# VHH binders against NAD-dependent protein deacetylase sir-2.4 (sir-2.4), part 21

Target 1, 292 residues: NAD-dependent protein deacetylase sir-2.4 (sir-2.4), of Caenorhabditis elegans (q95q89)
Amino acid sequence: MTSVYESLLSDYPDKGVIGKPEIRDTETEIIEKLRTLYNHFVQAKQTGKPIFVLIGAGVSTGSKLPDFRGKQGVWTLQAEGKHAEGVDFQVARPGVSHKSILALHKAGYIKTIITQNVDGLDRKVGIPVEDLIEVHGNLFLEVCQSCFSEYVREEIVMSVGLCPTGRNCEGNKRTGRSCRGKLRDATLDWDTEISLNHLDRIRKAWKQTSHLLCIGTSLEIIPMGSLPLDAKSKGIKTTTINYQETAHEKIVETAIHADVKLILYSLCNALGVNVDLGDDLPDEVPIPLKIS
Short names: E, the ipSAE of ESMFold2; O, the ipSAE of OpenDDE; V2, 0.75 times the mean of E and O plus 0.25 times the DockQ between their complexes.

## First folded at step 6 (VHH; framework vhh_7qbe_3)

Design m8 (from g71 with L98F; at its last look DockQ between E and O 0.84; V2 from the best seeds 0.00; counts 0 for: pae E 4.0 > 2)
Fold by ESMFold2, look of step 6:
Structure m8 (fold): chain B 292 residues (1-292), chain A 122 residues (1-122)
Amino acid sequence: as target 1 above (292 residues)
Amino acid sequence: QLQLVESGGGLVQAGGSLRLSCTASGFTYAMGWFRQGPGKEREFVAAISWSGGSTYYADSVKGRFTISRDNAKNTLYLQMNSLKSEDTAVYYCAADYFGFSEYTSPSEYDYWGKGTRVTVSS
């Protein structure tokens, strides 16, 4: 199904750098970097300026969905004439990383979560939609073009680019008459602009932030991928969590090269934030690192 | 240290044309042009989205000015045709990472160039 999503996208020639080697920080390096990140979380709570979170496909690899630019990523394998392996989007479930992010949100460290992912797992884990910006859309969503009602589907909507799906709205106008508006998909193609509503919500959250945290993203996809440059111009420090070097490695304060779920779960443990893991996990719960 | 550098200003007779350029030292999502005439407040001229799919113009310049951008060169353009004496101003390049909902307000743009002067003689 991952390859089906890729087949819906138009041919976009600039995919950025793919197939970079993984970097593995030593445990000592991880602990030092995690302490720095921990301090930003404590300061965010104390000052009332929350952490601004941007997530990419690396958050969902624990849910058995491939990323794009990693060693087993969709575009890396495609360049080698191969196909990425993974589960169907429709059966993917939130993993330890998603649940850790939700826990940090519930504890008040994170307010707004911006995801570049279209897999719908941030909604499924329980992040409230008013605090979630699916900046590139959601493969399970149709939106009425007239009344903007959202329809969450059990199956992937088989178009991208905010195009009509052929279905009609089942809701009513304020007058009580049938709306009958046309439904569209909710997923951007390469040239589709981010909605003005999403941009306004992002701008509002960005103005009040104390720290940029980029999780599981190579920072190659514009415009969100260039956000560390804007942060630097404004004196906002950035932390990345990614196995591979990101596009902005040299300008960020802290680049953590380790497993995303290990870092997030360890951060929750250090902050005294309990993660409600439930009993339906697609991945293994890591043993948290102790940083103090 | 994002910097915006305008060029292409100068003296032109009424009815003539000029092409302004603005080179950004890095990526920004929203870009636009503002101008400030003698003794006047800074006013909106034009704005453009990153993709170039959405363009916006002040009523006073519609049909005469064309905004465009080349993202490979991080360069914003303003083609100004059929110039009038009222177009005399310092033209400023402006950018914002998340703009466009209030694209006509200078307060919505975080980054500004130093300006380039356009003088339209009668």
Scores: ipSAE 0.310, ipTM 0.661, lowest interface PAE 4.0, mean pLDDT 86
Fold by OpenDDE, look of step 6:
Structure m8 (fold): chain B 292 residues (1-292), chain A 122 residues (1-122)
Amino acid sequence: as target 1 above (292 residues)
Amino acid sequence: QLQLVESGGGLVQAGGSLRLSCTASGFTYAMGWFRQGPGKEREFVAAISWSGGSTYYADSVKGRFTISRDNAKNTLYLQMNSLKSEDTAVYYCAADYFGFSEYTSPSEYDYWGKGTRVTVSS
């Protein structure tokens, strides 16, 4: 069932570099790099310029969803004639990573979050939609083509490419009349362009950012994958958190090769940010690293 | 930093054709052409989205110019047909890592080439 998304997409030959070796930093290295990241967060709070966050599939691995380009990733295994393992999208729950990001957002360190994930977990965890940009879409979302009302469904919408779903809008027009617009899916196919609305939101937020944080993404998919290049040109420093080497590792300030949830949870702890973990976590809570 | 290099400019007779190229050092989502004639301000010519699904043209070149791109080569093209003396200008390639709503506005583009000169003789 985790392969449902794969089955909905059209065939596309260039899925980026797959199967890169995983790198794991030592604890000492992680702590040093985390200190650097910590300082950026402190500075963000002091200056009132928030951290700009780009999210990839690595954030949802704790939710038992596979990534795409890792050793056990969907595309990697597909190339081998195998299927990635994971839970059904319908039963996936936000994990420590999602909740940590939410906590940092609530605390004012993070403002805008771009997610490349289509699993809907970023929205589900409680990130405000005004600050969340689902650039590749959401498998659980339908959108009215007339009034742009959004419908979050319990089940996956079984189409991609912004196609009509056959359902009608139940919203009301300003005149009080029923919209009766046609609904479409909200997930991009390989040849589908990112919406101008999303791009405008990104550009607006980008002007106010102090630091770029890329979490759980190999940065192989453009245009979002090229964001670190633009950052460098504008004097914005970048931190990546990913086991595998990212596409722009040589140009970023800090490349952390460790568990996403460990880094995020440790960061929250260091900043004195409380993470509401709840009682329904899909993953184990890590012991936060001390950065002194 | 992204580099843009224009080529294909030259002298052409009125009614003739010319094809401009712009090679980028990397991927860009939005690309476009601008031009600046003698004693004139820089003006929008054409723009294109990453997939080529969206194209934009100035009214003065609509129907005569065609913008296209090859993403595998990171190259932007401008096919110019039925050239007029009024088309004489330095043509600039522009690009941005992001798309935007206002493709006609030069201020939206963060990266620019050095330009290639097109001269149309009567």
Scores: ipSAE 0.254, ipTM 0.655, lowest interface PAE 2.2, mean pLDDT 91
ESMFold2 (binder alone), look of step 6: mean pLDDT 84; pTM 0.867

## First folded at step 7 (VHH; framework vhh_7qbe_3)

Design n1 (from m7 with L98I; at its last look DockQ between E and O 0.89; V2 from the best seeds 0.79)
Fold by OpenDDE, look of step 7:
Structure n1 (fold): chain B 292 residues (1-292), chain A 122 residues (1-122)
Amino acid sequence: as target 1 above (292 residues)
Amino acid sequence: QLQLVESGGGLVQAGGSLRLSCTASGLTYAMGWFRQGPGKEREFVAAISWSGGSTYYADSVKGRFTISRDNAKNTLYLQMNSLKSEDTAVYYCAADYIGFSEYTSPSEYDYWGKGTRVTVSS
């Protein structure tokens, strides 16, 4: 009962550290840490230097997708000969976490979002593509190899590693002629390098950031997992939100060990940012914590 | 903080070979070699992607130098064959955590070693 995604990936022995113990902060601890994070967001808006956001699978757990390296994560359970539980990628919907991130983006606190998720939910929730870097790809995306037009599909593209899909581009060239380029999948395999375009976009945004916020990620995969190290070297403070201790626990300013959606939604509330939750949420809306 | 330590430099006769090593205190995405000869500006020599799947060389060293890396050892290598007097320089290891498209640009690399001297005698 391996997920479709798992079945598409090549065998890879080193998937990072899996199955770390989960830590949960007390409410008092969370509130204190959230105040620190809140102040960074306030400062970001005041200075015009946005928060730089890295997100992982923990953001999509509210959408009923499993994480990868948690106690009930895909890789963790796979190592035990088990299968992670969750909904199909095709039916997954953005949750409170996604919508909170979107709201913070719209409010001008966040500019660039790097997602390590391939579930397509970041795009689906409405984050502008110019500010979204799907660094590991998107299972629902085809890309033209000639004109680089993107096609978001309703169903998962059944290949990874940037392979041709057999479909052709329907776009028009600048000359008005049909592109007729070949389409490829947009999801990385283990041996596939990150696109140079994505790296350049990351670097450009990184130069303008005031704070690094890592949400729902174990920070085990390079290069994104090394962002906290780079941040430290550059005098940029880092906040992590994850139930598990990361390798960078000692170097980050704040490590929040709590539910991602609780923290994000509480942050929005504290900042006076309205979150458009809609009427089709896959998860429950948390009661926001008061930090003042 | 990331540390880069070069080794393997020395005196060699023209036509000879040297192998440089750079040991990093951590794994970085982009790594490369630069050199600065006497009275010259620092110039690009070679660079390598994280997986080793992509390598880049200056025209002046293409076919003679080979860059490689061992991520398990956090070590970058430069095999230098058919050395020429023009190759005399201090060789610097450079690295970056994030990576970029412009591997030949020194300004893209955030971390540098102290260098190792290579002298090629005629």
Scores: ipSAE 0.837, ipTM 0.924, lowest interface PAE 0.6, mean pLDDT 94
Fold by ESMFold2, look of step 7:
Structure n1 (fold): chain B 292 residues (1-292), chain A 122 residues (1-122)
Amino acid sequence: as target 1 above (292 residues)
Amino acid sequence: QLQLVESGGGLVQAGGSLRLSCTASGLTYAMGWFRQGPGKEREFVAAISWSGGSTYYADSVKGRFTISRDNAKNTLYLQMNSLKSEDTAVYYCAADYIGFSEYTSPSEYDYWGKGTRVTVSS
């Protein structure tokens, strides 16, 4: 199903760097780096300037969805003549990482969450739409081209690039007549520009942040991949969590090369933030690292 | 730190043409041109979307100026034709990493070049 999404995308020659080796920080390095990140979270709460979060595909590997550029990623394996394994997008469920991010949001550490993922799991875990920016869209959405009503589907929408889906809007116009607008998919292709509404929301939230946290992303896709450069010029420190080296490895304050769910869950435990794991969890709960 | 370097300014007779360039040291999403004439406030000239599919122009330059960008070279261009004395100004390249809808507002752009002077003689 991940392969289906890939097949819907246009061929784009500049996919960035794929297949980089994984880096594994030692446990001692992880703990030291996690202490640094913890301090930013504490400061964010004390000053009322929240953490700004950018999510990539590495957040969803615990939901059995492959990433794109990692060792087992769709593009990496494709370049090796192999096929990535994973579950259907339609049955994927939020994992420990998504639930940890939600817990940090509920506790007031995180406000704006930007996801580059189209898997719909950030909505599904319960992040409020007002604080969530699905910057590349969502495979489960159709949007009316006339009235902009959103329709959440149980099955993925089989097109990308904001193209008509063949369905009509079921809503009404201001006059009381049926809208009859055509529905479109809600997922960007490589050449599709990010909506101005999303950019404005990102820009407004970005002005108020104390720290940039980039999770499970190589930072290869613009404009979001350039956020660490903007942060550096503005004196905002950046933490990355990614097994592979990111595009901005040399300019960020802290690059954590470890399992995303281990870091996020350990951070929640260090902050005293309870994570509601529920009973529909697709991955194993890690044993949290102790940083005190 | 993002650097924007304008070039292509100079002295030109009314009715003439100039082509301005602005090279960015990194990939930027929003880019535009502004200008500041003698004794005037900085004003919007033109802006272009990331893909180049949408272009925006101040009414005073519409039909005479053409904005374009080459993302492979991180370069923004402004082709200025049918120049008038009121086009005399320092022309500034402006950019931002993220982007926004208020492209005509100079306060929305966080990064600016040092400018290139265009003088149109009567």
Scores: ipSAE 0.672, ipTM 0.864, lowest interface PAE 1.1, mean pLDDT 88
ESMFold2 (binder alone), look of step 7: mean pLDDT 83; pTM 0.855

Design n2 (from m1 with L98I; at its last look DockQ between E and O 0.88; V2 from the best seeds 0.71)
Fold by OpenDDE, look of step 7:
Structure n2 (fold): chain B 292 residues (1-292), chain A 122 residues (1-122)
Amino acid sequence: as target 1 above (292 residues)
Amino acid sequence: QLQLVESGGGLVQAGGSLRLSCTASGRTYAMGWFRQGPGKEREFVAAISWSGGSTYYADSVKGRFTISRDNAKNTLYLQMNSLKSEDTAVYYCAADYIGFSEYTSPSEYDYWGKGTRVTVSS
């Protein structure tokens, strides 16, 4: 079945490089790379400069949502006339990866999180919106065009491209009067540019970062895909966690080719950060790797 | 490292036209043109968003200059018509990987070309 999201998007020929081979590091390699990443997190806390995090679809695979450009990704399979397998967005739940990121955020290691995902799981897991930048939008979000109030809906908003939804804002103006503004969807189409507000937030946070961590992203979509290049120019080191080789493989300090869930959870464990997993996980809790 | 290379500058008579080009070595999100005349500070000329849907111009060049870009070629253009002596300057291409809201501010752009000289004779 074609995902609802896929069906809402306009046709776009340039979806980046799809179907790259998956690479898997050995456990020994993973541990070594994880030690390097661990040290960056320790240093971040010591210096008060947080880790800057970019999230892609690989973070949500544990939630049973397909990625886009992986071997079994949405775009990859679409090009083959096939459909990616996964759960509906409405029933998707945050997994170990999301909860690990949240835990690291709460512990002060991570401050700003940019997500390229539109599944709403980053918000749902409990990441504060002031530190979360949904650069490609959120399928569950409506935004008032007048007062910019946000409405998180239970069901997917059935439009993309920042189009009016036909609903009105129920918020109050500063004057106490009803806003009555028109609501729009909050998800970008291929030709929709990232909001200026998001760009400003990104740039502000970027100035304060100690390390760039890219998780579960192919880094194919700009401008976020160019963050490693910018990082390098600014003397910021980058770590990627992905099964596929990225275009920036040679320029990043560390490219971890392993399960996002395993790496994040192991990192939390190594740092002594407790991850609140709850009782409704969509995925299995991995056994954390020991790095010492 | 991102490289920006300007071309198309030269000598032109007042009222004439020039087309500047800037080729980037990679994909950039924000792009713009700045210029520095003799004895003057560098000033904003024009900027363009990634999609080309938004363009920005200095008041002094509005209606005369047109900024455009070809993302497939990683190239920025500046069509300059009705040139005036006051337009004489070194024109610089500027770009940024990430983008920003303040397109008119030179400090927002992290990457710059070496410039191309435009001389308008009276």
Scores: ipSAE 0.776, ipTM 0.896, lowest interface PAE 0.7, mean pLDDT 93
Fold by ESMFold2, look of step 7:
Structure n2 (fold): chain B 292 residues (1-292), chain A 122 residues (1-122)
Amino acid sequence: as target 1 above (292 residues)
Amino acid sequence: QLQLVESGGGLVQAGGSLRLSCTASGRTYAMGWFRQGPGKEREFVAAISWSGGSTYYADSVKGRFTISRDNAKNTLYLQMNSLKSEDTAVYYCAADYIGFSEYTSPSEYDYWGKGTRVTVSS
C-alpha cells in the first residue's frame, strides 16, 4: 500500500539522500542524550513555550509501515531491485510512538505537531486536529473546494495533487443552501505547494517554540527540512531522533540514533507522563530507560 | 545564517530594461523583492512562491516587471522593463525558510540582502 502511494506521485528526480547507514547509539550515549532532551521538556513546561515537533515516516515503522530512506525503506529496497514489506494504510494502527506523542501533548509539553506523513495515524491516535498540521496531506481525506469541509474516508483516496475525486459536498453553504461543491484529494504531489493556511499555522507555532524536536525524519524535504537551519540562526536548539544521519546532523544540539518508541516512551516515563497504550497495539512496549 | 546577495543594479535610461539577481546561500521557500527610494519607506515590488506558480506584484510595476526563480541555483530574478524615473531605488532581496500567507509584507521576511542600487535617468 505504501508502494501504491509511491505510484500515485509524479516522477520527481530529487528524492534527497537515500540509503545512509543506520547508526545505533550505545545505551550510555542514549541516556546522556535523553537527559538533555528531558531538560528541554522540563524548561518548556516551566516557561510556557512548548516543544515544536516535526514527525516523519520513522514514527510509523512501529505501525508496520515502511519508511522511505531507511535500511528497509521503499526507496532503499527499490534501488536494490526489491520491494518493501508492510501492512497497507487501511489496517495500520497507531503504535507506541504515536501514543507517547499524544501523552506528551496531553501533559502540556507539546502544543503543535507537524507531520510529513500521509498515513492518518496522528489523527487516529487522537491528536486534536486544531493542534495537528498534516503538511503533506492525508490519504484518507477529501476536502470540498467550495466550503472546505473535510470528509474522512475508510479507504485511501486514490489520487494526489489536490485533484477532484468525482464526489460532491453534502453540506450546506453559510446561506443555508446546498453546497454541492466538488471534493478533492488532500495529499500533495512532489511539486504541490503547502497550503497557505498550513504555512500560517506553522509560522505562528514556530515563533512560540523553545525547542525543535524532529522525530523519524531525514530532514531532506523543504520547507520543513530547513527548520534546523532557521532554529540555529535564532538560537533555538534542535534534537533529532533518527536511526540514520539527517541532513543537518552537524548543526543540531543532540542527534539521538535509537528506536523512536524507546526514546519517546522513556521520556514519558522520566517526566511521569502516563501513556495510554490500549489493547490493540501493533508493536511491543519497550522497557523504559532510567535517566534519574 | 542565510545570506542574500543582490546584483545587476546600475544606471539605466528611462524606457530601458534591467535584470536583477539575488543568490541565496541556501534553499529558501518564500522570496521577494522590495525597494526603497530616497527619503521613503521600503515598499513591496514583487514576490514568488516556491514552485513559481503564484506571483505577486505591486500595482506600480504590474505588466513591466517579471519575477522568477531558479531553485537549483538558489537564485531569484527580477526582470524590469519600461523603467521609469520613479523606479529609482535600492532594491532588496528578501527570503524566509518557511513560507507565509502575506508575501507582500516586509515584516514577514526574516532575511534580507544589502541591496543593489537602480538609477533611472531621463
Scores: ipSAE 0.541, ipTM 0.799, lowest interface PAE 1.7, mean pLDDT 88
ESMFold2 (binder alone), look of step 7: mean pLDDT 83; pTM 0.861

Design n3 (from m7 with L98I E102D; at its last look DockQ between E and O 0.93; V2 from the best seeds 0.80)
Fold by ESMFold2, look of step 7:
Structure n3 (fold): chain B 292 residues (1-292), chain A 122 residues (1-122)
Amino acid sequence: as target 1 above (292 residues)
Amino acid sequence: QLQLVESGGGLVQAGGSLRLSCTASGLTYAMGWFRQGPGKEREFVAAISWSGGSTYYADSVKGRFTISRDNAKNTLYLQMNSLKSEDTAVYYCAADYIGFSDYTSPSEYDYWGKGTRVTVSS
């Protein structure tokens, strides 16, 4: 299904930097960096200014979905004449990383979560839609062009670029009359502009942020990839969690090069936040690091 | 600190043309032009989407001004044709990393250039 998604996208040649080697911090480095991140979470709760979270495909690799620019990423393997392996989007389930993010949200540390992913897993894990911005869309979603009602599908909607799907809205207008709007897909193509509603929601949340946390993203895609630059100009510190070097490595306060699920789960443990793992995990629960 | 540097202003006779440019020190998502004439408040002139596919103009400049951008050079342009005396103003480049729905509001833009003066005679 990842291959199907790639085949729906237009031929856009500038995919940024791909295939960078993984960096692995030592355990001592990870613990030191995690303490710094922990302190930002404590401060966010104390001041009432929540952590702003941006996530990318690296959050979903524990769900057996490939990322795009990593060593086994879709674009990296494509450049080598290969095809990325993994489960298809329809059977993917939220993993430890998604559940840890939800737990931090429920505990009041995180408010707004921006995802660059189109896999629908942030919604599936239970992050409330009012606090979730799927900035590049959702492969399982159709939206009415007239009333903006959302329709969650069990299978991937087979177009991108906000194009009509051929289905009609099943809802009613506020007046009680049948809405006769046409449904469109909800996933951006390369040339598709980000929704103005999404931009306004992001901008409002960004103004109230104490710390930027970027998880599993190379920060190559504009505008979200430019957030660390804006943060620095405004005195907002940034933490990244990514195996590979990001586009803003030298600008951020803390770049954690380690397994995303290990860092997030360890953070939850250190904060005393219970993570509801459930019975349907696609990945292994890590042993949390102790930061004291 | 992100910096925006305008150039291309000057004196021109009514009916003439000027091309303004604004070079940014980094890539920004929302970019636009504003102007402030003598004794007037700052007003929206034009804005352009990151992809360049959508352009927005104040009614007073539609058909005469053309906005464009070159993302490879981090540069925003304003081609001003058929200039009128009422176009006399300091022209400001404005930008933002995130973007927003209200391109006409100066309060939405966090980054501003120092401006370049355009004077249209007669």
Scores: ipSAE 0.642, ipTM 0.851, lowest interface PAE 1.2, mean pLDDT 88
Fold by OpenDDE, look of step 7:
Structure n3 (fold): chain B 292 residues (1-292), chain A 122 residues (1-122)
Amino acid sequence: as target 1 above (292 residues)
Amino acid sequence: QLQLVESGGGLVQAGGSLRLSCTASGLTYAMGWFRQGPGKEREFVAAISWSGGSTYYADSVKGRFTISRDNAKNTLYLQMNSLKSEDTAVYYCAADYIGFSDYTSPSEYDYWGKGTRVTVSS
């Protein structure tokens, strides 16, 4: 079955490189790479310059959502006339990866999180919106075109491309009058540009970062996919966590090819950061790796 | 590291036309043209979004200059028509990987070319 999201998007021929081989590091390799990443987090805390985090679909695979460009990814399988398997966006829940990122944020290691995911799980897990940039949008979000109030819906908004939804804003203007604005969807189509507000927020945060951490993303979509290049130019080191080789494999300091949740959870453990896992996890909690 | 190389500058008579090109070593999100005339500060000329859906122009060049880009070629263009003596300057290509809201601000662009000289004779 075609996912609802896939069906909403316009046809687009260039979806980046799909179906790259998956690489898996040995445990020994992972531990070594994780030590390097650990040190960056320690330094971030010491210097007060936070880690800048970019996340992609690989973060949500633990939530039983498919990625896009992996071997079993949405675009990969689509190119083969097949459909990716996964749960409906409406029933997806934050997993160990999301909760680990949240924990690291709360602990002060991470400040700004850019998500390329439209599944709404980053917001749902509890990442503050002031520090969360949903650069490709959110399938569950409507935005008022007048006062920019946001409405998180229980069901997917059935349009993309920032189109009017037919619903009205229920907010109040600063004057106390009803806004009466029209609502639009908050998800980008292929030809929709990123909001200028998001770009400014990204740029502001980027100037204050100590390290770039790219999690579960193929880095195929600009501008976010170009962050490692910019980082290199600015003397910022980059870590990637992904099963697939990225185009930036040779320029990043560390490329970890392992399960996102394992790495993040292990990192939290090593840093002494408690992860509130709750009682409704969609995935299994990994045994954290010991790095010391 | 990102390289920007401008070309197409030269000597032209007032009322004439030139087409500038800027070739980038990679695809950038925001691109624009700036110029610096004799004894003047660098000023904004034109800018274009990644898709080409949004273009920005200085008031002094509106209606005369057209900015465009070919992402497949990583190339930025500036078609300059009805050139005036006041357009004499070194023209610089600028680019940024991330993008921003204010395309007119030179400080927003992290990467710059070496420039190409345009001289308009009266």
Scores: ipSAE 0.870, ipTM 0.940, lowest interface PAE 0.5, mean pLDDT 94
ESMFold2 (binder alone), look of step 7: mean pLDDT 83; pTM 0.860

